# VH-VL binders against L-cysteine S-thiosulfotransferase subunit SoxA (soxA), part 34

Target 1, 259 residues: L-cysteine S-thiosulfotransferase subunit SoxA (soxA), of Chlorobaculum tepidum (q8kdm7)
Amino acid sequence: EVNYQALVDADVKAFQGFFRKEFPDVKLEDFGNGVYALDEDARKQWKEMEEFPPYELDVEAGKALFNKPFANGKSLASCFPNGGAVRGMYPYFDEKRKEVVTLEMAINECRVANGEKPYAWEKGDIARVSAYIASISRGQKVDVKVKSKAAYDAYMKGKKFFYAKRGQLNMSCSGCHMEYAGRHLRAEIISPALGHTTHFPVFRSKWGEIGTLHRRYAGCSNNIGAKPFAPQSEEYRDLEFFQTVMSNGLKYNGPASRK
Below, E stands for the ipSAE of ESMFold2; O stands for the ipSAE of OpenDDE; V2 stands for 0.75 times the mean of E and O plus 0.25 times the DockQ between their complexes.

## First folded at step 23 (VH-VL; framework fv_teclistamab)

Design i4 (from f5 with heavy chain D31E; at its last look DockQ between E and O 0.93; V2 from the best seeds 0.83)
Fold by OpenDDE, look of step 23:
Structure i4 (fold): chain C 259 residues (1-259), chain A 121 residues (1-121), chain B 108 residues (1-108)
Amino acid sequence: as target 1 above (259 residues)
Amino acid sequence: QLQLQESGPGLVKPSETLSLTCTVSGGSISEEWYYWGWIRQPPGKGLEWIGRIYYEGYTYYNPSLKSRVTISVDTSKNQFSLKLSSVTAADTAVYYCARTPYTSSGFFDYWGQGTLVTVSS
Amino acid sequence: SYVLTQPPSVSVAPGQTARITCGGNDIGSRSVHWYQQPPGQAPVVVVYYDDDRPSGIPERFSGSNSGNTATLTISRVEAGDEAVYYCQVWDSSSKHYVFGGGTKLTVL
């Protein structure tokens, strides 16, 4: 019988090894801080900003939303264990549904199951709730398991997506976030792919608001002239699954501020 | 309660474009948790998926029909539509509009009653 | 393209158990859904995610899925169960909702 976890573990080792080699002075756990792990000046400014982080009000709003009663008397808090500190539980592969379930998907699934309207994807209340969950989950280790063939297939789809060239610029996620990691592209330092998923949702200066990982994925697609996929599409969920697996061993540190 | 209702001409001439509309009531097609799709069934035959659409305009089509199929959504009317171009007798079928949850595994939980479209000269 | 294979027909006496199979390569790695289509009516999902049952569907309906075969089981078959049953999956590789050919269940 194929040990799929072993296969994935080997990939993780190789993936993280690549970044350790490229950035020998960066501690593994610091990759979760993106470009702030690479640029000291940017890091200093970021640290100052973190004294009063731009996402603070969103976290508070998210907390309120998380505990807001549904019409049936339940709430989002009713759907999640550990007081809502469940960031580390997502994403996971649902062996019954045979699909990757993300935190944001689970949030809206809970709402819909309880007769409430789903949140709009990518930004707004979905990001606020996600931010709250992330905040109370800080320090949890990324530990995504890939044990079944079906899970491995989803993992491999995410992997394929990550390395596949797309768009008018014929670029892949890896083409930028591995090959150009730490380099300036379009006047911005490209973040290493390692740790990409640990700190979402993020308040981006460019957005002027908090947004989800899949919002960022869509943005990246646009940047390379590729048609974006829908939020929480199978494509992006698989990508998130792969990228999160690649960050196994790191700690969740969301929400975060980014440029 | 959610209801889906197909509407459109029951007769289309060969080489013309089949056009159908699905009107959704009891729920909004603009909700983020669902895809909306079309399935057809030739008389005495099985089910064939045509395509799906997300309210933001994302579509997937049956590869065998992709070149001829266009699915669109009108959120203001709470409707989505099917256009199938260059029809032949092979396109004669009962056409169903249906809803599917916004999941990868995807099943169709609500169906219209279906409308027969006959392709004949 | 991914293909689901069903027997064209299954016959069962009232009160007995009907089993309808759906064959597909490694179908056990997919989530299988089952629809009941009475004559002249739209399909209705009777089993989804291999073995989940919608509210309103009798417990007589159950599903299983492993290896290369999914099975819809209808226990204590009634005359009203006579219909065509379809299995269905989502094929992520081709981005295609795939239906089986359908199985006509006849209650003798």
Scores: ipSAE 0.864, ipTM 0.924, lowest interface PAE 0.6, mean pLDDT 96
Fold by ESMFold2, look of step 23:
Structure i4 (fold): chain C 259 residues (1-259), chain A 121 residues (1-121), chain B 108 residues (1-108)
Amino acid sequence: as target 1 above (259 residues)
Amino acid sequence: QLQLQESGPGLVKPSETLSLTCTVSGGSISEEWYYWGWIRQPPGKGLEWIGRIYYEGYTYYNPSLKSRVTISVDTSKNQFSLKLSSVTAADTAVYYCARTPYTSSGFFDYWGQGTLVTVSS
Amino acid sequence: SYVLTQPPSVSVAPGQTARITCGGNDIGSRSVHWYQQPPGQAPVVVVYYDDDRPSGIPERFSGSNSGNTATLTISRVEAGDEAVYYCQVWDSSSKHYVFGGGTKLTVL
């Protein structure tokens, strides 16, 4: 009786409408490029860097890890369809377990199910595998479904998180990435929330390495004086779910390089 | 083969702190795929969840006990612990340690044998 | 906080089917897990995610979950099935693992 997808689609329209109004010269598809969609000089520098992207070796290492045999003779490739071109399948709400499943959760679940040690969550080999999967999934549509009450409840928890003010600075994800999007906070231009999840994992100059979306969530929490949640916690998985739903209709375009 | 074993004093005086340790063998507490938890059962009564910890220190506690409970890990000893402060006779129970997958929907797939803690003067 | 309600006891004859209910508001939108606790022993999970069985649990243990009721079904009940059975969910709003009060199964 309740059409949860219709409720969510209305939210998506309003959310994307905010950014279309704030950035009328930016095409919808370009929001996946973050600050490079807003600043032509940054975009020019970024396109030059993409000739030899800093994540190139991470993608190659991720491919090797994806295909490396486990002790039992299987590999990560055994767990994923389409040869690993699956970025567009994640995140999703698992109706049996009643929880959001991210790509990184699925990677470690595959390893544990095959008797292998899970990867660390925020960086390293999980980010390299995620980068490989993203690289072969470019152009897949963001089309996250919210079909059940349980899925809608997870979506709403992510939404509440995104708008809730937290930390010593009493700030929210929305305060920074909607109201302050495109503005300078010190030396950085704040990226729009729209398209935020489409390009992860990212190689950040600040990190000197590739890292996951949830590593970035922890960093943002620290910046406002809030204690981070655990990586791949229910809270951060629901936040990823909400953010990715808000980008429905865009294309996956990771991995990426960022400042 | 994974095993969990509770240890600690079987008798605790009222107002003192109940302190228990769970030793994990046949597996590592430092795995990214698991939470480690405490559950108690007063004699003749039902199961009551106390809390859980991820080995890096992230915890959730039962709201009814949160003000009195601390769960911590010692990864060098492959152990996690429970401290429950200001105990009363109502805290007399069999205390179990248990493991659950690193998912929201978790079930407790491995349990210790349990240890009875009596709060009495 | 979220509440799970179980009947305090169920009695069945050997060879017959026991059904143990777990009531909760909209429990069908949650994953339900079931534990067997024989007298003097630690609980053992017998059904998880509503209807999956761990390795080593006989197929005569099964589960279902819809609407406001989850049910553990034990077919061809044996004397060794005498135990207390608990249902359990995770409640995201209170960040709490919730157990039902337990159902004592007696085999006549």
Scores: ipSAE 0.727, ipTM 0.878, lowest interface PAE 1.5, mean pLDDT 92
ESMFold2 (binder alone), look of step 23: mean pLDDT 93; pTM 0.943

